VH-VL binders against q9nrl2r1430to1533. Designs and how they scored, part 12

Target 1, 104 residues: q9nrl2r1430to1533
Amino acid sequence: GGVHELSAFEQLVVELVRHDDSWPFLKLVSKIQVPDYYDIIKKPIALNIIREKVNKCEYKLASEFIDDIELMFSNCFEYNPRNTSEAKAGTRLQAFFHIQAQKL

## First folded at step 7 (VH-VL)

Design y13
Fold by OpenDDE, second read of step 8:
Structure y13 (fold): chain C 104 residues (1-104), chain A 123 residues (1-123), chain B 107 residues (1-107)
Amino acid sequence: as target 1 above (104 residues)
Amino acid sequence: EVQLVQSGAEVKKPGESLKISCKGSGYSFTDYWIGWVRQMPGKGLEWMGIIYPGDSKTRYSPSFQGQVTISADKSISTAYLQWSSLKASDTAMYFCARLPYGRYSGTYYMDVWGQGTLVTVSS
Amino acid sequence: EIVMTQSPATLSVSPGERATLSCRASQSVSSNLAWFQQKPGQAPRLLIYGASTRATGIPARFSGSGSGTEFTLTISSLQPEDFAVYYCQQYNNYPLTFGQGTKVDIK
């Protein structure tokens, strides 16, 4: 495909990925590393998947995009106790997202 | 010494509510999961669910989801198992146990056990 | 759920003899397998975790082996205090599940 100017969704995903606290969310959780993850999380999602959906123009509404991002955080908090590094990173990244989402 | 001390035996009638307790001591109560295990008379062990007292995150066995409520009060290092309406079939020994949480893996084993609480439900 | 099956149901062994207990998982549980000992009127006691690691304070005569779906608990020389019921438990997947137990009694 051709080179296009980044949409607001694309830009926000880039900013999330570049954030220091994105490491738990960059890709889907490995079943090998976390065998029980998918017993608990039924709608797994990660930033790479969200980025792909953005690139494929699958989000017609900002609310759809926001829902997937919130699902990503929800999954993190569902699986991880709040005092874990993952949950703490998620808390900070979500706060960042909420600020940036005001621009959408 | 790390230990879990459970509340005393209970004799109840069907339809009554009940809340039993498990108090931890000798360790940081909020850093370990607490699990509950049922053992019906003359039977084996059944995993019911777990709670993380640090934030009260709870995970249930599907068999016990909606049947019981697991909770905790970290201020007094105590976990709870409760029924809103007991059945005769709830008659069993109930054990609590401490579970170390594996970083990134979510896997844990039960390394310290309470002495058990016998619950008898009969008309 | 993962079904854990123990065998035999009852194992009769003489003091000083070797006892071998088996535990099978309906699907792979990797090495996330624990063994517990329970005596009448007492709470279970952790013997082995990670399939082969002895818990603190557990005598060397207890050993665990296996991975995936087949596991074994071995008591090299049975002591009088070892007569009890033994349970395996997987903690690889939710819900966590126990085997039905093996009773080790005196031959």
Scores: ipSAE 0.156, ipTM 0.776, lowest interface PAE 2.5, mean pLDDT 92

Design y24
Fold by OpenDDE, second read of step 8:
Structure y24 (fold): chain C 104 residues (1-104), chain A 123 residues (1-123), chain B 107 residues (1-107)
Amino acid sequence: as target 1 above (104 residues)
Amino acid sequence: EVQLVQSGAEVKKPGESLKISCKGSGYSFTDYWIGWVRQMPGKGLEWMGIIYPGDSKTRYSPSFQGQVTISADKSISTAYLQWSSLKASDTAMYFCARLPRGSYSGTYYMDVWGQGTLVTVSS
Amino acid sequence: EIVMTQSPATLSVSPGERATLSCRASQSVSSNLAWFQQKPGQAPRLLIYGASTRATGIPARFSGSGSGTEFTLTISSLQPEDFAVYYCQQYNNYPLTFGQGTKVDIK
């Protein structure tokens, strides 16, 4: 894969960021707004962090990239009850990701 | 009227299992968290954990993680606290309480309380 | 976890007098602080949340103040039914934690 895989990761991140349901995931959760978030979530991650890792070529395998994206969704569902706007957005975005990830 | 009604007092022996209940009424049970609080005889209040009955998301105090199980049955608006093997040190009053629903807003205060369930464990 | 420390352990007050209870957090809990009242044989009752907001049905003589690490519950004129144990609780961070309580008894 090499350059091709990295390009694919970059493209997928762009598509995720542009998605209507990306708003909970664009950047790390604010500790000011959600004081207990980091007491619960021990491996915080967001699309901006993943994008930086892509840009720095830190992903050697597609599985590593996918793991970080799944971690992002896992964190969302760990913190938020399923009926919250964040969780609902996450559910839809994850479904979109799963479809797009098949192209990797 | 919003209220939480807990199951009756229990007298058990060490090693026995136990499951006590907390039933909500007068509000949408699935829209609020339910918390459990322990109060040993003559002592203060101890936060044990919470559950969101809507999807059974559960969070435990580190002190109680693995020591008890918190669960819920939303079909009957009931939350549960259970032990697989009681110890004498589990003797205490146990309260359930309602916590407002939140979305990316952290934890909440306990605004409605059950009447408590006394659990006595002795040989 | 955040440790909540209440003082004094026991507060003796005469009916009609002002009672001042203190609660200190080991680290900032912003305004995510609640006060509870508990009478013997009863469940705790929420008095104040958000450090200074009275819960529904709570008499005006109860007031809460403070933010960050220092909080105060004030009973402007103690009534006979106010003799009880009072607990503060932070809900800013997980796990939620209570103070050890202050007993308000008759002087």
Scores: ipSAE 0.656, ipTM 0.883, lowest interface PAE 0.7, mean pLDDT 94

Design y36
Fold by OpenDDE, second read of step 8:
Structure y36 (fold): chain C 104 residues (1-104), chain A 123 residues (1-123), chain B 107 residues (1-107)
Amino acid sequence: as target 1 above (104 residues)
Amino acid sequence: EVQLVQSGAEVKKPGESLKISCKGSGYSFTDYWIGWVRQMPGKGLEWMGIIYPGDSKTRYSPSFQGQVTISADKSISTAYLQWSSLKASDTAMYFCARHPYTGLRGSYYFDYWGQGTLVTVSS
Amino acid sequence: EIVMTQSPATLSVSPGERATLSCRASQSVSSNLAWFQQKPGQAPRLLIYGASTRATGIPARFSGSGSGTEFTLTISSLQPEDFAVYYCQQYNNYPLTFGQGTKVDIK
């Protein structure tokens, strides 16, 4: 891609990635480590994928970007019981996202 | 001591609704998945689905999705399996069983079982 | 779904002799395989999990082996109380699936 000013989407993704609770979301879940994950989650997504879509300008609307982020959290809560470390991290990161998304 | 105690045998007619129960004791009920397994007369074991009572997260076998409803009442440490309209083919023994771990991926075997509930559906 | 196939359907063994039961998965289930014992009129009982780990209270004569798609339950010296139906179950993928069972009866 070409050199351009960091968009609001790019900035938000950077902030999400840098968040302490981003660890469950940085990359797609490993099928080796979690063999049943993709039996349950039909639309897998992660921050690295979202970042790539942002870089490729695939989001025409802020709502599309937000939908992917929410899907990411939804997947986490669908697979993980609420008392898991992943779900707890997701809860906190989602709260952070909701605050930052107000800037979009 | 971990125990799962199921409700008594049921004799029903086709078209009737039914809800059977499985009460857990001797452990933290909300922290373990509970599953239901069907065993038709003289046949093998069939996984129906599971529920996490802590947040009522539920997963069904595709074969049983939409055919039954799995639920739980954590306030009384009880899981449920219910039908809205029974069929003769629903005649079977139904077992509830506990998974040994919570939050541990890929550990969905059953370490403790209920005694089973016999459901007979006939005209 | 992963299909679990057990063999033989029926295994006739004399008391004190070795019993070998097979379980095959239609695709790899790694070591996420459990074995259960069921006697008439009773609920299944967990024997082995993780393909080779005996559950608490299970006698040493029961052992499990295998990984991927081929698994074996061995009863080194069959006791009178061991005559029952045995099921394997994979928990590597959803939906969870059981084998059709092997009946171990007395020769």
Scores: ipSAE 0.817, ipTM 0.921, lowest interface PAE 0.6, mean pLDDT 95

Design z1
Fold by OpenDDE, look of step 9:
Structure z1 (fold): chain C 104 residues (1-104), chain A 124 residues (1-124), chain B 107 residues (1-107)
Amino acid sequence: as target 1 above (104 residues)
Amino acid sequence: EVQLVQSGAEVKKPGESLKISCKGSGYTFDDYWIGWVRQMPGKGLEWMGIIYPGDSDTRYSPSFQGQVTISADKSISTAYLQWSSLKASDTAMYFCARHTYDFESGYYEYFDYWGQGTLVTVSS
Amino acid sequence: EIVMTQSPATLSVSPGERATLSCRASQSVSSYLAWFQQKPGQAPRLLIYDASTRATGIPARFSGSGSGTEFTLTISSLQPEDFAVYYCQQYDNWPYTFGQGTKVDIK
């Protein structure tokens, strides 16, 4: 725990951001481009937000960090149909995350 | 400590090209929008555009679309504003500013940190 | 774009007096409204965001109120260092837009 977990969270976020399928998740969805997004998604989150929380040591437990990442994917699948590029990218990235998260 | 440091004052002639810079430090540069604001002599503030360094997503104000180019090099935490051909009317102070997130609501943003400004003077 | 209109253009007040600045939006911007202070030769300084939240380090004499299309910045007791130009800015819709500014000077 502690410092070791923080470093693990930081590294995992870096790996997620660098992944080819991270593009839907790098930043919050623009309400200008997607006007109805925030009418549907009530707890928006993205990798930049999660990284900020990591940097501020807001995650005390791995479960809290994992919950935010899972929320990020959940939001994607809630808003985007299965056949969209966003949903497909999310599916691949989530699979990657699940493998990496086992190391936490 | 968050810092935005802009390049120095410029004195140019009409028709010349120019690229000014804004370097961020004290935070993860890739993760925050950064924008440019024009202030002509004795006038108010005008948003020119914003860029997300993480993926170079760029948005221009309609008045500045096609008039300038906003870019970023995240490897050196630097944003740029450039002109291909300056006009006398481009004479102004130019500020860069960092967008911060409303972590409570989770999706709204405001600009909290500003560079010191870059004075650009264009005259024949 | 959303047009922001500030009033008055110039506000002359004496030190220690109350200053009230108005900002109107051409359409609702909800509470996504910021106030900035700018002194000559300096960058704008954030005073208020989300219409009524004071930024870090901003004195309690500064307060913001309003929602939708009508907003107010109040300086309860004007200090010598408060004489400056004040701008409102909406960030509800791109392009973000500023008011034309209110100059607060000494009466």
Scores: ipSAE 0.488, ipTM 0.867, lowest interface PAE 1.0, mean pLDDT 93

Design z15
Fold by OpenDDE, look of step 9:
Structure z15 (fold): chain C 104 residues (1-104), chain A 124 residues (1-124), chain B 107 residues (1-107)
Amino acid sequence: as target 1 above (104 residues)
Amino acid sequence: EVQLVQSGAEVKKPGESLKISCKGSGYTFTDYWIGWVRQMPGKGLEWMGIIYPGDSDTRYSPSFQGQVTISADKSISTAYLQWSSLKASDTAMYFCARHTYTFDSGYYEYFDYWGQGTLVTVSS
Amino acid sequence: EIVMTQSPATLSVSPGERATLSCRASQSVSSYLAWFQQKPGQAPRLLIYDASTRATGIPARFSGSGSGTEFTLTISSLQPEDFAVYYCQQYDNWPYTFGQGTKVDIK
C-alpha cells in the first residue's frame, strides 16, 4: 500500500497487539497445544503474520488487510464456542478493530 | 478537493500509437488505485483495468489484456492508457476513475471520482 | 466474469412519478454494488455504493436496496434532471462489470 495506508495498517496492528484481548491472536495456534486446530481451520492467520505482511507492503488494497483481520476473527469463532475466553476476547477485539478501522 | 483531469480529445488513424493521461490531485496519488473505463459510442461502460501508482501493480480485464497498456508516473500524479497500434474499433470515450473504500456500512471498495473523459476517434 | 443485467432497457416515467430500476448479478456479489447516473457528454456520477448507501450530495429521492443477486434503484419522485442512463456495477470480483444500463426518459 501507500505510505499513509502502510502507516495506518502498522498503527492499527500495533493497537490490536496492545489490546488486552489480543492474546488469542498474537501468533498462530500451536498444533501441539491444540492438535485438531488445523484439521478445522484451513486458512490460519494471526497478528504476527499480518504485521509481517504489512511490513512487506503486501497489502495493496485496504480490503485485503481488512479481509485478513476478519479471517483471523472468523477462524476464532469457527473453532471456539461462544462461551470460551477466546471467543469472548475475539468479540471484544473485533469490535475494537471495527472502530479503529474507520480511521484508515 | 479530489480531481481527475484527463488529456484532450484525440483524432488518430488506424495503426498509430496513442497515450492518453489522467492526472490526480487533492489526494495522495500513490495510495489509491486508478482505473480506466471504455465507453464506445452509444454503448455502455466497460472496465479496462486498474493500476496502483504506488508500485505500478496493474490488473487488466481479460478483454483488454494485451490490447492496451496501463501505466503511471507517480512523480507527476498521472496515470496513462496507451495503444501501440490503434484500430477503428478503439473509437470511444475513455474515463479514468479513482478507487476508494468506506467503513460506514461495512468494508467496501468502490470508485468515487471520475475524470471528465477523453474522446478517441480512430478513422482512416 | 460476473454478468450484470439491468431491466428494463428503457423506462418511461412522468415527472413526479416513482421509478424503479432493477439489476441482477449472475452470481452473488454480496453488497458490493454501485449505481451510477450518466448524462450525455458527461462522466458517470456515483449515486449509491454498498448497495444502499447514498453517495455524498445525492438527493434523498435516490435509494438503493438488495443484496446477493438482486438489486434495485428507486427514484421516489422523478425530477427533470433525473432523466439519464443508469448503470449498476459490481465490485465484488475483478474484472468489475457494469450492467448494460437503463435509460430513464420522459413519458
Scores: ipSAE 0.016, ipTM 0.704, lowest interface PAE 7.2, mean pLDDT 92

Design z18
Fold by OpenDDE, look of step 9:
Structure z18 (fold): chain C 104 residues (1-104), chain A 124 residues (1-124), chain B 107 residues (1-107)
Amino acid sequence: as target 1 above (104 residues)
Amino acid sequence: EVQLVQSGAEVKKPGESLKISCKGSGYTFTDFWIGWVRQMPGKGLEWMGIIYPGDSDTRYSPSFQGQVTISADKSISTAYLQWSSLKASDTAMYFCARHTYDFESGYYEYFDYWGQGTLVTVSS
Amino acid sequence: EIVMTQSPATLSVSPGERATLSCRASQSVSSYLAWFQQKPGQAPRLLIYDASTRATGIPARFSGSGSGTEFTLTISSLQPEDFAVYYCQQYDNWPYTFGQGTKVDIK
C-alpha cells in the first residue's frame, strides 16, 4: 500500500489495458450478452475494477493485487473453452502479466 | 549457470567519482531485476536500489536516493553503481544480486544469486 | 519502511545442537521472507525463501517457518560450516529490508 507499490500497480494496469489482448477483460461481462456468466463465475472481476481498487489504495500487499489479476484470468479460463478467442487472448495477456509482474 | 561477476576492489579519495560494475551471465539479463547492497565494515546488509535492465526502470531505497546512480548496459549484460563524489563513509563492500520471479505462482520475487562483492575504500 | 528485527544478536551453540533464530517484522510481510547465510569475506547465500522454502542445494537441517510478522530459522543440528551470520529479509514491500543479523558462533 505504499507510494511505490501504488505506482507500480498503476503502471502495470495501464500496460495490461493497453495490451492488444485486453479486450475480454476491460469491463465486467454483460449479463445481457452472456446470460449464464454469473451463474458460473461467482467472483467476477475486470481491469476497470482492479484499476479502481488501485486508485483507492485498496491493495495493501502486492500479493492482493496479483490475486485479483489471477482471479480475472482464472474466471476467463473457467468460463471460456481453450479454443475461444477470449481464452487465447487471456493466455497471451497472462503471460505478459507474469513477465511484467517482475516489476512489482 | 547463473553468475554475477563484479569489478575489482577500489581505493579512492574523498571527492573522487567511481563506477563499479556487475556482469550477469547464464540467464537472460534483461528479464530480471538486479540490485545493489551495501555492507559497511562490520555491519549488516542494506538495499541500495534495483534496476530492470530491460527498460532501465530503477528504484532506489530512500536512504540512497540522490546519493548514487544505478544504471545498466543490457548490450553487455552489465549493471553499474556509481558515485559522483565519494565520501569516507562510502567505504564498504558492495554486492549485486539478481532478482527472480516465481512465474508458476505469480506471487513471489526474491534475490537468489549474488556477486562476489566489490570492496570500496575511501580515505584521505 | 518495514523494520526487520532479529534475535538474538549472538547465538552461541555447540556443534550438533539445535539453533533457533528469530526474525520479526514491524508489519506483516505475509510469506515474503528470505533467510541468508553470510560467512566472512563472502557474499550472502540464500537459504530460505517464501518463509519456508529451502533454496536449491541447502541442507535439510535448515528450515524456515512463520508468516506475517514472526519468522524462525531453525538449524536442527549445527555443523561446523554453519557458524556464520544469518540475515532475514522481507521482499513484500520496497524498499526491501534486512534484519540486523544474528551471529551464530561456537559455544
Scores: ipSAE 0.007, ipTM 0.629, lowest interface PAE 11.1, mean pLDDT 91

Design z9
Fold by OpenDDE, look of step 9:
Structure z9 (fold): chain C 104 residues (1-104), chain A 124 residues (1-124), chain B 107 residues (1-107)
Amino acid sequence: as target 1 above (104 residues)
Amino acid sequence: EVQLVQSGAEVKKPGESLKISCKGSGYTFTDYWIGWVRQMPGKGLEWMGIIYPGDSDTYYSPSFQGQVTISADKSISTAYLQWSSLKASDTAMYFCARHTYDFESGYYEYFDYWGQGTLVTVSS
Amino acid sequence: EIVMTQSPATLSVSPGERATLSCRASQSVSSYLAWFQQKPGQAPRLLIYDASTRATGIPARFSGSGSGTEFTLTISSLQPEDFAVYYCQQYDNWPYTFGQGTKVDIK
């Protein structure tokens, strides 16, 4: 049900944020630091944004929540080469997410 | 309801240190940038800097780099602006303001909520 | 930094009249332009963001237009409570910068 799903989304976001590899994903990439980021990434998203959407009950389906998380990782891999710390962190965090998402 | 409440007016002398505060409530404090704006008497608005309380990522305007320190204590949802040694020219109203996200585009931030301001008077 | 220039410095208008305020950027800021209203002793209040989007609770008589380097704030019919100083601000590049302000006072 909706209430149980909402709680599950909240808990999963908490677990993602607490993960050691969450640091590239905690907030939107700063244009100040990465001026060309938004020239490449057209649908930016981060865990703080996803958390806000959860808090506002914007996710009606688990698939919608999962899509946003996957978009977050997709953006990371699109912008960052495989050998970067960001991409490596993203790979590990995504693997963690996939395990946890099976519980949804 | 989102609110930013700043600390009270300050009267100081040149050379003294000062730390003023901005407390956020009604939202997840760690998820939004907080900025500081200076307004000297009878003058316009000047961005001083911004901080992300979630990880303390901070950016200063060049004019204020090294002149002030911006910090945050996320445990009490409070941002700070501080001087190690005040000058008479620091006399001004100081506002804190919260960034909000464009959730539709996700690209850019604008400042939607403001504190009531803190008047700092520095005179010998 | 991007320099924002507002004109005129002071605009005197009568209640019920149209007020037009201009803001120019030294380089393109796309549509990342906000307008603020400030009354004496108060904090600035957001009126418009993204050049043309009214903030929540802002009356329809306020409208913003423009892109790139030229922007306009229009008050279609000035109300008594609208006499104030208005600032434009770009948030396309850090440091964010304000215009010097336009004072709208009663004629």
Scores: ipSAE 0.545, ipTM 0.878, lowest interface PAE 0.9, mean pLDDT 93

## First folded at step 9 (VH-VL)

Design B8
Fold by OpenDDE, look of step 12:
Structure B8 (fold): chain C 104 residues (1-104), chain A 123 residues (1-123), chain B 107 residues (1-107)
Amino acid sequence: as target 1 above (104 residues)
Amino acid sequence: QVQLQESGPGLVKPSQTLSLTCTVSGYSISSGYYWHWIRQHPGKGLEWIGSIHRSGDTDYNPSLKSLVTISADTSKNQFSLKLSSVTAADTAVYYCARTDYYWGSHRYGMDVWGQGTTVTVSS
Amino acid sequence: DIQMTQSPSSVSASVGDRVTITCKASQSISSYVAWYQQKPGKAPEPLIYDASSLESGVPSRFSGSGSGTDFTLTISSLQPEDFATYYCQQFYSTPYTFGQGTKLEIK
């Protein structure tokens, strides 16, 4: 088949997913594993959801895409103390995102 | 096969700086998720000293009395530990270890350890 | 800091016995727990990661279970080479902390 160039959003999501610090963000938090998560986080989001939105062309503006990514990180930092493995991973991944987002 | 090997002086005087190096073979330290230093005082359990992430971010055990510094040298495929102002309480076997990352799993655990090196703090 | 309370501190058992070691975390730590085996004069060897995943090369008689605060290492049928000290460790948050260890001795 033909080779298609990924959109900027698609490419960035791929890069985020492939990042070693993406593990807290790949999919929504399990309510079974974290029973109180959804009592605290009211707008849950994850990279798989964001990827789906990208694939469905739901983002018309880069700001919308960025907002969802930032929400993802915000949720992480809201729920997890900064010394947790999730928060540490999130901090690194967010830094990576901020660098990559400059290309949007 | 991934191997870790600790090296450094086995004897350090009080108030001096303990310096150890972990040499990694068979694997690039730049590919590792976390690189750890752990110690075990004679007859005691294991104590996490600190870690360095591949990004260079470090975490240290705040319970340690000595100032901890962990650094990495990718050119030598090594990472190092420095403990300043050591006392007899720093006498221990020191281990370096790795936490790796596998796609789909953060694999939290130290899957590869060095054989350990004994450091004695004595005047 | 998260405390990992390991029990028992020591246990005597015979070859063929089922042995269970427990670690209780002072707070919920999801499944970020590893187990190690250490023999005298040797470095710890990894057994379990992520609470229930068996490290490569580790015999299937070893198993880990648990999530949240209660974690268990089980040896289904104790072998002579299994007599050692075992440690749990949490990776939920720094400082990473170990259980105090369980010495498994021959009865």
Scores: ipSAE 0.801, ipTM 0.916, lowest interface PAE 0.5, mean pLDDT 94
Fold by ESMFold2, look of step 12:
Formats: structure tokens, C-alpha cells, sequence
Structure B8 (fold): chain C 104 residues (1-104), chain A 123 residues (1-123), chain B 107 residues (1-107)
């Protein structure tokens, strides 16, 4: 959408990165550390990639930006059982995202 | 320097509620990532009881879940453990511990421990 | 629940020996393992976090390695102060279980 929306995407990504539960989502999952991850997750994405897409103006609609963020969380919950440290972080960060996304 | 100190009664009767407090000095409890309770019977291994996240979310060992409550009081810089309906099996040394936050990384290891407090459950 | 199985349960060793303690997880846990040293009457002390990273102030003779299910703690040249009980702990998922301990005794 407009210039205000693009600025809002950048502000929201910064808020997500600064959140204390962002640690599983900052970069793509390491294939060395988690060898089977990419056998299970077919559309990997992380905050650094989303931030680059914002910087390159690759999001034309707010829905496209929101879809990538929600894909990031969906991947987390698909790969990680509910009682894992990653899933707990994902649950809290997603809740924070939903609150911040109301400001778009 | 961060210090954690457990406090509470050393003797508790069966069926009562064990109540312990961990007082944190040199660090704000709201700045930590997780705050934990752990126990150890003499000559036995360590058992994680539960944790409280700085958001207030709690995680409990499923073997104790219906009996345990962990809470935090940021104004007193303390967090606490309540264990209801205690038996002799709950006799142990109880420790509180911290997992600190480091941006960009995650260090779930318990990097600061209290000195421990011995709790005996006996009639 | 993830079981953490340490071996050996005890070791008798001399000052200067190289000692290796292993910890096996009942499922893959990436590198989410910590190691602790505990002396009688004292709280556990942190040694290793994230499987291989030394906690601050820990001597370089201690090292950790592993990922997935198999993890090791190595003491390259045993010192008199290293005789203690050692525990691994996983923090991949709750409950954050400990190994049963390895007692390292002077021969």
C-alpha cells in the first residue's frame, strides 16, 4: 500500500526483532544444527529475510507482509511441539505481533 | 553481582503447603528471562520443579503440576514456590536459579543459583 | 519427557587424567544442553551452556561437545578441585530434565 504502510512494516519488524522471544526467528534455521528441518518445512522464512523484503519494497499489500510473518510462526508450530522452547517463544512473539499489527 | 537467596521454613508437616521465596539482589527480576525452582534429595539427582517467564507465564513439571504454583512479585524483587499437600517424598534441598537474556542468542542454562534451603517434611 | 542418561555413573581417576563423561538424550534435542559441577553441600555451578560454550570463569581444561542425542563433557587434565558430581541438563523442552549425575572420585 502507501508510504505510511511501508514505514509501518519496517517499524513492526524492528519491534519483533527487539522482542526477547525473537531468538528462534532472527535467521533461517541452520541445516547443520537441525538436519531434518528442510525436509519438513518447505517454505522457510525468518525475520532477516522479511526485513530485507521490506527494505527492497517487495511487499505491495499489507496482507503480503502479514502472510510472511504468519508463515514464520506456522513453520515454528509445524516443526516444534508445544512444550519446546522454540514453540513457547513463537507463541509469545505471535501474540505480541497480533497486538502490534493492529497499529497497521 | 547478582545473588539469589532462598528463604522459608525448614520443617513442614505432611499435607501442609510448602512456601519458599527467592529474593534477588543486584539484578531486577523483570530483566531476567526465566526464573526456576529445582530440588534435590540428599544423594539423589536434580529435579526441575518449574519456571516463571518474565512475562508471567509459568511452566511446571507435569509430575507436580497440580501441586505447584510459582509466582513473581516485581515490587519486592522476589519469586516464590508453593507446593501443596506435601509428603515425606518432598524432603529435599530447594534451589532457585536464573536463566538470563542475551539478544540474538538463547542461554537456557541456569547461570546463577541460590545457596539452597533444606526442607524436611515430617510429622 | 526427555530422559538424559549419563555414563559412567561414577569414575575413579587420578590428578592429571583425562576424563570424559557422556550424556545421551532419549530424542534429538539439537544443542540445548548445559553441564553443571556440584560439590557436597553446595549448589550446582554452571560449566557449559549450549553444549559447547564455556561459562565465564570456567577453566579451559573443561570442554563440551555434541548435538542431537550424544553429548560429552571432557576434563583434559584433572585437577584436585575437579572431584565433584557432574550433571547434564536438556532445555529443549519442558520438563527440563537432568541426567542422573556422574560422581568423579579421587583414585
Amino acid sequence: as target 1 above (104 residues)
Amino acid sequence: QVQLQESGPGLVKPSQTLSLTCTVSGYSISSGYYWHWIRQHPGKGLEWIGSIHRSGDTDYNPSLKSLVTISADTSKNQFSLKLSSVTAADTAVYYCARTDYYWGSHRYGMDVWGQGTTVTVSS
Amino acid sequence: DIQMTQSPSSVSASVGDRVTITCKASQSISSYVAWYQQKPGKAPEPLIYDASSLESGVPSRFSGSGSGTDFTLTISSLQPEDFATYYCQQFYSTPYTFGQGTKLEIK
Scores: ipSAE 0.489, ipTM 0.853, lowest interface PAE 2.2, mean pLDDT 90

